# VH-VL binders against c1abc3, part 27

Target 1, 185 residues: c1abc3
Amino acid sequence: MAAGVQGESVARNYAEALLVLARKADDAEGWGALLRQVADAINNDVNLSRFLESPRIAAEQKSVVLSKALGDKVPHLFLRFLQQLVKNRRQMLIPAIATEYETLRDAASGIVHARVTVARETGDEEAKMIAERLSKATGKTVVPHFAVDPSILGGVVVRVGDTVMDGSLRRKLGMLRRRMGGTRA
Below, E stands for the ipSAE of ESMFold2; O stands for the ipSAE of OpenDDE; V2 stands for 0.75 times the mean of E and O plus 0.25 times the DockQ between their complexes.

## First folded at step 9 (VH-VL; framework fv_recibokibart)

Design s5 (at its last look DockQ between E and O 0.76; V2 from the best seeds 0.81)
Fold by OpenDDE, look of step 9:
Structure s5 (fold): chain C 185 residues (1-185), chain A 122 residues (1-122), chain B 108 residues (1-108)
Amino acid sequence: as target 1 above (185 residues)
Amino acid sequence: QVQLVQSGAEVKKPGASVKVSCKASGYTFTDYWMHWAKQAPGQGLEWIGEIDPSSGSTNYNQKFQGRVTMTRDTSISTAYMELSRLRSDDTAVYYCARDSDFWSGYPYFDYWGQGTLVTVSS
Amino acid sequence: QIVLTQSPGTLSLSPGERATLSCRASQSVSSSYLHWYQQKPGQAPRLWIYDASSRATGIPDRFSGSGSGTDFTLTISRLEPEDFATYYCQQYGRSPLTFGQGTKLEIK
């Protein structure tokens, strides 16, 4: 768990660094999209993931493959950035970096990403409603990322950064029990 | 002070290989990428490729890919460029150049070697 | 690849005159990735202007860089004898890194 938090911090630092480069390139959106594509490839291509994760493969070899694969298809410094991750054995953080990058980029544009926990799968309309409601509440454009947790019984739990808003039925029921003289769970 | 000192002039026959060295001093060799450029007589500059001395990672111009190999010896802060299967049009002055700190967002060649003349003649 | 075309190929001027050198890119290049180098005969290139408009250390105020997108310019307000050299623009945006063919500034 501690490794997870540390990993997130590291990912954020790389995302910040990349964003600086991307802004200098005047293409923060394009660079973010490229990063997302790479992240998706890692997540969806088992062979690629195994290749990048393999400690048996030298960083140099991984770097060469990146060079050949991306080469002139991406900005030069974007390629360098990926190669630096490989050098530092942080290539498996690319998905996390992509997420952090988007968060940072969007924050600058008044867009906030929220983790929304629901008790059951939400439909498109419900998702939209939640997004709108959150946007209205925060005064920012909120992009919800949904997770399903039946244990909340109903309602929504929203996390924006370090702030948690628990509007779950579980919480409401708990409050009701306490008001009715129920034992502290 | 930052200095890049290259090896001396070379004369080679077609089909041979040449390996040019670039010794860096005055800075931490592994902290900066090293570039190589070609300048044919009376012509402009052409980028050959780059190497990260810390990792050995390389990026080559496709024009030279398959014939160029960049390496480094960190123990002596020296970068190497080897060009194989030499031909007459490889006759040129070859330069090493230090890349600026790319993390700072200022990527340029801030220091250059004095150049190495490579002559390819039958 | 991004092709950088410099113009004119040769510029003949006298000391005291104003020089304007052009660098045109085949596609848009961020100003942060456009640089100029000076080279004198028998010498290695030297960084002259970086980020399209920033003078390298030790470069006189008479030198200025400008431009964005595909069009960049190096200007020398009043030429000094030591300014006569070949100037190259370079892009650092995409692989392969490329240089212009150079503008030779010579004494008229």
Scores: ipSAE 0.875, ipTM 0.961, lowest interface PAE 0.5, mean pLDDT 93
Fold by ESMFold2, look of step 9:
Structure s5 (fold): chain C 185 residues (1-185), chain A 122 residues (1-122), chain B 108 residues (1-108)
Amino acid sequence: as target 1 above (185 residues)
Amino acid sequence: QVQLVQSGAEVKKPGASVKVSCKASGYTFTDYWMHWAKQAPGQGLEWIGEIDPSSGSTNYNQKFQGRVTMTRDTSISTAYMELSRLRSDDTAVYYCARDSDFWSGYPYFDYWGQGTLVTVSS
Amino acid sequence: QIVLTQSPGTLSLSPGERATLSCRASQSVSSSYLHWYQQKPGQAPRLWIYDASSRATGIPDRFSGSGSGTDFTLTISRLEPEDFATYYCQQYGRSPLTFGQGTKLEIK
């Protein structure tokens, strides 16, 4: 797992470009939803993923399939954007591009994504409670993304943007995790 | 400066095919998509489709899907549109038109060829 | 597909008069993707107005475009003899790209 910084920088550049086009279309939300649908299809449909990543299929052929499948169903420049990704062999970055697009869009609307590292997996209700607590603490709408790292021995680490939450909030989350049955089990 | 020069008029019988050329000069041919449009006598404009000269990728108006093929030869900066199984209502002037710079975010047809009259008569 | 309906079909006016040409879209079109072209008989179309309201290079100030959503207008404040032509609106928002059927502006 190297840093992946260069790959994330490429994805961010494409997301910025798409957002410009979407804003000129007066539909940054709709284009974001379309991009997420394509990203989800790539992540969840093995046959689609294998088709798009296959080096045995020419980029032109992939582009023609996209045109026939999407041509009258999506904005024209959205189709052209996907075809540009295929031409540049970047179509497998679409899930990362979708994530960067959402981050850029949310920044303009006061939504913040947080990386929440916990010692053990959390349930859906605990996740909702953590999101609500973080939103109250930050004054913004927080969307948490959970990762499990047993080495933190029962604490939580929260990163919002480029900052790490202070220990007082981390301590509050530790007490809440205990109440939600983290160590009680 | 920028110039698009199309091939000459064609007379064809129903059922035949026609291939119209559009030679570009004054710019980097592969940097801009090329569009084709149809204008029947006394009528308005109808978009046929487009081609990326750098990759050969195409997007067609579904109305023409199955009858139109767009290609290019980058060595002579020329785009082509072939229309097959011609019928009398294919009689029209056919134009090539250059797309503006995609990444500028202002998509319009900034330069047009002079048009090619295709007449389909039995 | 997005249908662009232009009105009137033919507009007969004299030089010096004001012309107003309408383009109505069957669904909303971003101003950034709505364009106007001028065409004279025997000639290719020419880009005239882009982005609903921006004049192409060399287009006189008497031409102005306006509108948003589904309703767009091209106005010529004081007609000159060279302005008599057919004008087409065009949308680039969704495939297939479409043109209006045109408004023929002819000398009365």
Scores: ipSAE 0.785, ipTM 0.904, lowest interface PAE 0.9, mean pLDDT 86
ESMFold2 (binder alone), look of step 9: mean pLDDT 92; pTM 0.940

Design s6 (at its last look DockQ between E and O 0.47; V2 from the best seeds 0.74)
Fold by OpenDDE, look of step 9:
Structure s6 (fold): chain C 185 residues (1-185), chain A 122 residues (1-122), chain B 108 residues (1-108)
Amino acid sequence: as target 1 above (185 residues)
Amino acid sequence: QVQLVQSGAEVKKPGASVKVSCKASGYTFTDYWMHWAKQAPGQGLEWIGEIDPSSGSTNYNQKFQGRVTMTRDTSISTAYMELSRLRSDDTAVYYCARDSDFWSGEPYFDYWGQGTLVTVSS
Amino acid sequence: QIVLTQSPGTLSLSPGERATLSCRASQSVSSTYLHWYQQKPGQAPRLWIYDASSRATGIPDRFSGSGSGTDFTLTISRLEPEDFATYYCQQYGRSPLTFGQGTKLEIK
């Protein structure tokens, strides 16, 4: 479910709030990991996803299930955080919140997350090379997140925050066409 | 001023239920979680559970799970704790306590009710 | 659950003396989640120290809190008559929230 631009903003806000809590707990990494686990569970467990998404189930009931499931296994305020999401009917944003949390956490550590669009699936070695190249270019540790889009024909499109670097073959070809067409005028 | 005013002392028989109330004033009732604690005579404090007055969400100490029910009436800014199947060891002073601001990450009990004595005797 | 053990159980001192109260946790607790409460007979507990070392509003500067990890301490530099009470530590890190058994500070 493509959390619209508005959803992303909301997710980021929650991520920021959670990071504040996690930092006060001196465990930003641990809390992030827990959040990722919850996010993964939502993404991979159809029953859980349906349960959390169901408008027929009261928020209170969802909260109780969270309490029973997590209980003393997670920090108390972490549990409350999730319950707050349920309260606000934002529980389905947990995966997005997890991503934003990681982005924020890592940014503080000099780690930057980049969305890398490629024309075809990349192997592990290629992925590593891309990561290294981006890291070198930015002076930061870049963690690439790959997406496949054949329409770019080749090369890579990299998005870091609001900055887009388009090194795609599509762009290159487009530029060539413009150069060739400009000579006829 | 923040105030938590609890209901009066109760005397109950074993097997009965008791419902203690905690009326909040001086702040927005729904903005803060409410806790309940037990203190047996001459003993320390034991956490029973908490409730989010805004949503009704609850977290209970497993020790009381199945016997405790926390509720609220937001219209009158009142929290309730009901303890069922009472036994002699439930004799204690029960306190409500307001949680501090959750989002600040500084969680503590900043205000307490005056306590409610519940006596369970045959 | 996290068990908080306070020591000593009873501390008998005179006004003007220094008091040191210990709270030991069975596992590490963030200082942000360690609090102290004072309770006098017939009264409700009152927040005294929060975040291991921060004094609650209205608490005299003769009270101080310190510690990290599993060991926390409440210190009263110079006891006043009104300081004689029972002090409880509390952890807010993990469910269930737990209290120490308390240290009773009594007048010698």
Scores: ipSAE 0.875, ipTM 0.963, lowest interface PAE 0.5, mean pLDDT 93
Fold by ESMFold2, look of step 9:
Structure s6 (fold): chain C 185 residues (1-185), chain A 122 residues (1-122), chain B 108 residues (1-108)
Amino acid sequence: as target 1 above (185 residues)
Amino acid sequence: QVQLVQSGAEVKKPGASVKVSCKASGYTFTDYWMHWAKQAPGQGLEWIGEIDPSSGSTNYNQKFQGRVTMTRDTSISTAYMELSRLRSDDTAVYYCARDSDFWSGEPYFDYWGQGTLVTVSS
Amino acid sequence: QIVLTQSPGTLSLSPGERATLSCRASQSVSSTYLHWYQQKPGQAPRLWIYDASSRATGIPDRFSGSGSGTDFTLTISRLEPEDFATYYCQQYGRSPLTFGQGTKLEIK
């Protein structure tokens, strides 16, 4: 439900914080997979989505359900992170947080995702050449995602998202706590 | 100076309930989760569960699920652990322990209460 | 649940000797979630080593922790009289959080 720029900034901050925790656990990939699974469950199960979104259900009650469902199946701090999201009423951002987490993780590995819009469908060989050209131009490994839009006149439109991961993420954990200190309803 | 001061020793009969308190001072009570652990005489430590004092959210060890209830009163910075349907093997010292700062990503128990002896006997 | 098995159960040594305490986990545990506590009779436990190898504030450098995966150790290079106590390892990685059964380090 947070569809604007502000919602994306909040999701990015939580993703940064989670990645710090996951790297301390030396399992950034595993925590990312868990987060994606939760995000997919929210997106694909209307009853779960309604439960998590409902203002009639107290945050404490949502937190208890998460504990019973996940408690012995996930890293303990991962559960605590989800419970923090519920406490702050940000649990509906989990799909966006998962996307930001994956972007941050891939940026540290030199991988970027590009949206490539073409006027006509692209064959496998041309797609590979586009990926190679984009990778050379950016100095990173580009994973293209193609869409066809006939309304563009034979051209190609490329959008590359940029996210940088560095050592300041540990500082971001402290700053995120400060920002969220007043939102613990 | 962080302190956790627990309620005094209790003697209970089988089938009864006990409620142990843990009063916190020297820090912001609602900023740190509180844990409870059991130590039977001459035995090691067993984790019972934890509570977030700000929201009241809890996570329990499955062994105690259904018998344990953790609560708190933020106005007096006090956490509570209630154990019901007591039996002889519940005789133990019960400790409260403060979680470290969650946001540091370094999870351990940094401060402990002095312990509360609960004796269950006919 | 992750079972932590400490060995030996009791270790009898004299001051000046080297002590090695073992903690074996039934499943792999991240080092960042493996901790050691010291407990003397009639007292609450005290944090001693965290993240497998980092000494808590004020802990003498004769104590060192090491290990990863399923095998962790606490080593005391030269025992002092104040070191005789029970030591517990603890994992914080998976619910339920668990402790080892303890190693009692006693004076011979």
Scores: ipSAE 0.800, ipTM 0.915, lowest interface PAE 0.8, mean pLDDT 86
ESMFold2 (binder alone), look of step 9: mean pLDDT 92; pTM 0.942

## First folded at step 10 (VH-VL; framework fv_recibokibart)

Design v1 (at its last look DockQ between E and O 0.41; V2 from the best seeds 0.71)
Fold by OpenDDE, look of step 10:
Structure v1 (fold): chain C 185 residues (1-185), chain A 122 residues (1-122), chain B 108 residues (1-108)
Amino acid sequence: as target 1 above (185 residues)
Amino acid sequence: QVQLVQSGAEVKKPGASVKVSCKASGYTFTDYWMHWAKQAPGQGLEWIGEIDPSSGSTNYNQKFQGRVTMTRDTSISTAYMELSRLRSDDTAVYYCARDKEFWTGEPYFDYWGQGTLVTVSS
Amino acid sequence: QIVLTQSPGTLSLSPGERATLSCRASQSVSSSYLHWYQQKPGQAPRLWIYDASSRATGIPDRFSGSGSGTDFTLTISRLEPEDFATYYCQQYGRSPLTFGQGTKLEIK
């Protein structure tokens, strides 16, 4: 958990730095999209992931590959940013950085990202309803990110930043059990 | 005070290679990217590429790709630019230039070397 | 690549006059990524204006930069003899980094 938290902190710091550069470029949205594309590539391409993760490959070599692959296709400082991550052996944080970047970018626009855990897969209409309800409740535009966890049995668990709202059936049943003198599950 | 001192003038034959050096002083060499630029006689400036002295990472102008190699020796705070397979149109003054830190959002060339004349003639 | 076109190629003026130099980009460039350099014969370029409108250290206030998008301008309100040189604009937004072809400011 400590490593995870530390990683998140580091990711956020990089995201902040990138956002500053992107804003100076007057293209925070475009840079975010590029970062997401790189993140997705890492997550979906096993070969790329292994290449970037491999300690046997020197940072310089990884940097050269990035240069050749992206080159003039991305803003110059965006490429620099990725190369800096490689230099610092932080390239595997790119997915986390992408997430933090989006969070930071959107926060300035009154958009909030929420992790929503549900017991079963939600349909489009249900997802929309949840998003609307959360938006209404917070007074902000909420973008939900859904995860399925059958163990919650029903309801929803919502995480926004460090705040967790547990409206799950599991929690309700747990409370009932405790009230009835049952052991804490 | 920041100084970039380049190596002396070079005369080369077509097909040869030339390696120009740029010695940095007055600042931490590894903290700033180093750029190289070309200026043909009576012409404007052309960006060749850049190197991160701390990591050795490089980005080259595609126009020079395959012929240019940028390196550095951190022990003596010196950057090198090697250009191979020289031709007559490579005759120019070559400059090294320090990049202001991009993290602060000020990416520009704030200090320049004095330039190195490379003449390619048969 | 982003092409920067400067105009005029040569500008002949007398001391005391106002000079206006133009730099046009083939595509939009952030002001933060547009810079100007001065170069005199036999010398290396020197940073003059950065971030489109900020004067480098030691640059007199008679120099000013302006512009956004694709159109940028360097203005000298009252020319001094030492101002006669070639001025280059540069973009730092996209690779390869590129310079304008320069405007030579010469004495009339």
Scores: ipSAE 0.870, ipTM 0.962, lowest interface PAE 0.5, mean pLDDT 92
Fold by ESMFold2, look of step 10:
Structure v1 (fold): chain C 185 residues (1-185), chain A 122 residues (1-122), chain B 108 residues (1-108)
Amino acid sequence: as target 1 above (185 residues)
Amino acid sequence: QVQLVQSGAEVKKPGASVKVSCKASGYTFTDYWMHWAKQAPGQGLEWIGEIDPSSGSTNYNQKFQGRVTMTRDTSISTAYMELSRLRSDDTAVYYCARDKEFWTGEPYFDYWGQGTLVTVSS
Amino acid sequence: QIVLTQSPGTLSLSPGERATLSCRASQSVSSSYLHWYQQKPGQAPRLWIYDASSRATGIPDRFSGSGSGTDFTLTISRLEPEDFATYYCQQYGRSPLTFGQGTKLEIK
């Protein structure tokens, strides 16, 4: 019924997000190699796999261990990405994410699926404008999936997979918010 | 608009601990990581570490590992840095600084607190 | 860790002169992770240049940044009295995040 939230796997969404970060670092190839190494470690080191999977270990502690083990060996935002996976309880997907990343790196995707939460129901014309602005901000074709939450006063929340997009995208979305309803003061 | 206000100066003896606070306003506290940096008198800046206010996850400079603890209270939008087993060379101004948002891949410290002088003297 | 070495340590110049501040990294850093901060005595640092070459809001165009890999520069084409301060480069590429030791730009 409502199954298949986006029609793409969670692993692919995370791989797309990591590729954005890796391209900013001008090292999509190197970040892919690092991700594959982490994936292989999870697959081949039973102690690491048990640690990461254990529900009895707090996400904060898993994050600290990752920081100590990897902090001086990987790009800083790569570590932050792994810590985000732990926060979202998706760290066991890392092998699948690595596979999707390699596929995306080898074949230009050009398509980004985004969960867009708005304060008020959008018409077709507004939805098209939001998609166009998101596409310009990301440099890709954005397929938005809208949800309405009136408690988000005059705002737009955009999520790719389980991660919230930020930075310059929020600034560009601020104009859309004002055109849809504006600030109340 | 965005403002980071730190707690006042502290005087401590060697071996004690200090806890510096950084109260954030003008933005959603849990959306941005918070960093801490040290500046000894007449010297440059040294990164201590960072905390994700939403999860409590931390990354520390190895130099401070074992002596630093970063925490936060999201109900009052306040980050904390505690440094234990103080030495005389911990005398410095300590700054909090806000990280730019994660997903842009353009991380830098866009807003800084005013600094907290911690003096360690025997 | 990535060591950032700034040169010169102190630069004594007069208003109207051109200043060139160097930052050399011990290993390659993406320009997107190399930033410059200005600090005056008794004040917190302020973001000045980000992404190696982009000026922060309100920074005059006499300031320019450039470089890639291991070598980065901050140039001030015509010094104004308010430009005399200490400048730090900073890298965000690898933990621990590090700053250069600073270049103090002082009035001759």
Scores: ipSAE 0.746, ipTM 0.875, lowest interface PAE 0.9, mean pLDDT 84
ESMFold2 (binder alone), look of step 10: mean pLDDT 91; pTM 0.933

Design v2 (at its last look DockQ between E and O 0.72; V2 from the best seeds 0.81)
Fold by ESMFold2, look of step 10:
Structure v2 (fold): chain C 185 residues (1-185), chain A 122 residues (1-122), chain B 108 residues (1-108)
Amino acid sequence: as target 1 above (185 residues)
Amino acid sequence: QVQLVQSGAEVKKPGASVKVSCKASGYTFTDYWMHWAKQAPGQGLEWIGEIDPSSGSTNYNQKFQGRVTMTRDTSISTAYMELSRLRSDDTAVYYCARDSEFWTGEPYFDYWGQGTLVTVSS
Amino acid sequence: QIVLTQSPGTLSLSPGERATLSCRASQSVSSSFLHWYQQKPGQAPRLWIYDASSRATGIPDRFSGSGSGTDFTLTISRLEPEDFATYYCQQYGRSPLTFGQGTKLEIK
């Protein structure tokens, strides 16, 4: 648990550094997509993951492989960033760094991720309506992540950051509870 | 006072190899990447590649891939660039240059060696 | 690879005149990765302008850089005798790092 918190703090520091570089490149979106692609490759390719994780392979060798594979396909400083992670033995944090980067990028753009717990599964139109109402209520663009918990009393529980709800948000969500109350899960 | 001092001029025949040195002083050698560039007579600059002195990691211009090897000796704060299978169009001045610190987002070549003339002739 | 094309190849001007040096990239380059170097005969290049418009330490304010995307300019508002040299632009955005072919600024 504690190790997870340390990993998130380190990952956020690297994500902040990368976002600074990406903004100098005027391409925070594109660098985020590249980082996510690398993160997905690490998560989905056992051979790549084993190669990057192996203590028998020197950091210099891992760095050369990255250079040959990516050198003319990514921004130069993006490659140097990956090589720095390898040098610092942090390359296995790349998936966490990608997640933190996306959160930081979205926060700067007025985008907020919300955990939305509902009593019953919702259709696509209901999900869109909830997202639109949450965005209106918060004054931000809300990207909802839905979970189903039948134990809540036919309502909606929303978490944005550490705050479950505020008074104005609770009032605006009251109508959503009524619309959802007739659907049996 | 940052200085990069390169080895002296070389005369080589086609097919030979040359190894140019670049000795750094006035800063922590392993904290900054080192670049190499080529300047043919009367012509512009061409990037050859770069090395991280702390790890030995390299990135090469693909034009030189297979003919260039960059190394360093951290005990004497010296970077090396070796170019093999020399041909007449390799006649040029070769420069080492220090990268600025990229974490601050200011990546440029802030200090340069004096250059090493390599002449390739039969 | 990103090709940087400088124009003119040679500028012949007198002290006191304004010089305008152009650097055109074959692909868009962030201004934060576009730099200028000055080189005099028999000397190594010297950093002059970084991030398209920022003067390096000790560079006189008669030098200014501008531009974005594919078009970048170095301007010298009033030429001094020491300004006659060759100027190179350089991009640091994508590998291989590339330089322009240079603009030689000659005294008339």
Scores: ipSAE 0.800, ipTM 0.917, lowest interface PAE 0.7, mean pLDDT 86
Fold by OpenDDE, look of step 10:
Structure v2 (fold): chain C 185 residues (1-185), chain A 122 residues (1-122), chain B 108 residues (1-108)
Amino acid sequence: as target 1 above (185 residues)
Amino acid sequence: QVQLVQSGAEVKKPGASVKVSCKASGYTFTDYWMHWAKQAPGQGLEWIGEIDPSSGSTNYNQKFQGRVTMTRDTSISTAYMELSRLRSDDTAVYYCARDSEFWTGEPYFDYWGQGTLVTVSS
Amino acid sequence: QIVLTQSPGTLSLSPGERATLSCRASQSVSSSFLHWYQQKPGQAPRLWIYDASSRATGIPDRFSGSGSGTDFTLTISRLEPEDFATYYCQQYGRSPLTFGQGTKLEIK
């Protein structure tokens, strides 16, 4: 589930809090991986998603299920963190929190995550080239996350944080159209 | 000042249940998790579990799973620990202890109750 | 579970001497999640050292904690009569939370 702008802000705040705890545990990487696993489970398991999303199920019941499922399999405070999300009815933000956590964690290590929109599915070699070019351009290690949008017609649209680089064919054609007296579509 | 006051000593038969209370004062009861610990005579400390008074969420030591129930009454800032199917090795002093705020990264037991002796004898 | 082993079980010393208490973990524990408690007979435990090396409020500076990974130490530079008690280490990293079996510091 895509969180709205407000949801993203909330997710980031939780991610920051979790990162503080993870660093206290001296295992930011491990905690991030656990969070991603939980996020993936939510995204891929319809029953789990429905369970966590259901307003008919009390937070306490959800918390108990988490306790039984994770128990001693995760760090104690990591479990607490998830239970706090449930308490605050924010459990459905876990995927967003996972993304923000990775962003924050990696930023400290000089790693930048970029959303890369392409017109068609990219192969492994093309993906690698894009990653390398972005890394070279930014001076950081860029991890691209690809999305396919045929409407851009070609080229790439790259988003890093609040910065958007639109190198799409759609944009180029739009510019040409405007120069030729066409509509600003 | 933070205080945790526990209920008095209990004497129970094997197979019975015991419910120990812990009344909190001097702070916002719902803002801190509450722990319970067991100390058998002349022995060390054993963690039983914890409860979030605000939500009722609990985490138990598997050793006590199925026999322990932690609850709370927020209206009187009181936490309860019930242990069922008592046996002789349950004879111990039981403590409640306040958890420090975990968001700050300082998770420890900063305040303790005075303890409750539970004796299980035939 | 993480097992904490304290040594020695009993430590007999005289006032004025130096005491060294050991706590060994069966697996690595973050220093932020390693704590020490003092307990006297007939009393509840009391937080003594937190985060492996930070003294709780009101704890004298003759007490110090150190260590990382699997090995932690509580040191009393010069024993006072009131220091004779049982000391427990605790880990807060993994469930179940666990304590060491304790070191009894007794007067020689």
Scores: ipSAE 0.875, ipTM 0.961, lowest interface PAE 0.5, mean pLDDT 92
ESMFold2 (binder alone), look of step 10: mean pLDDT 92; pTM 0.940

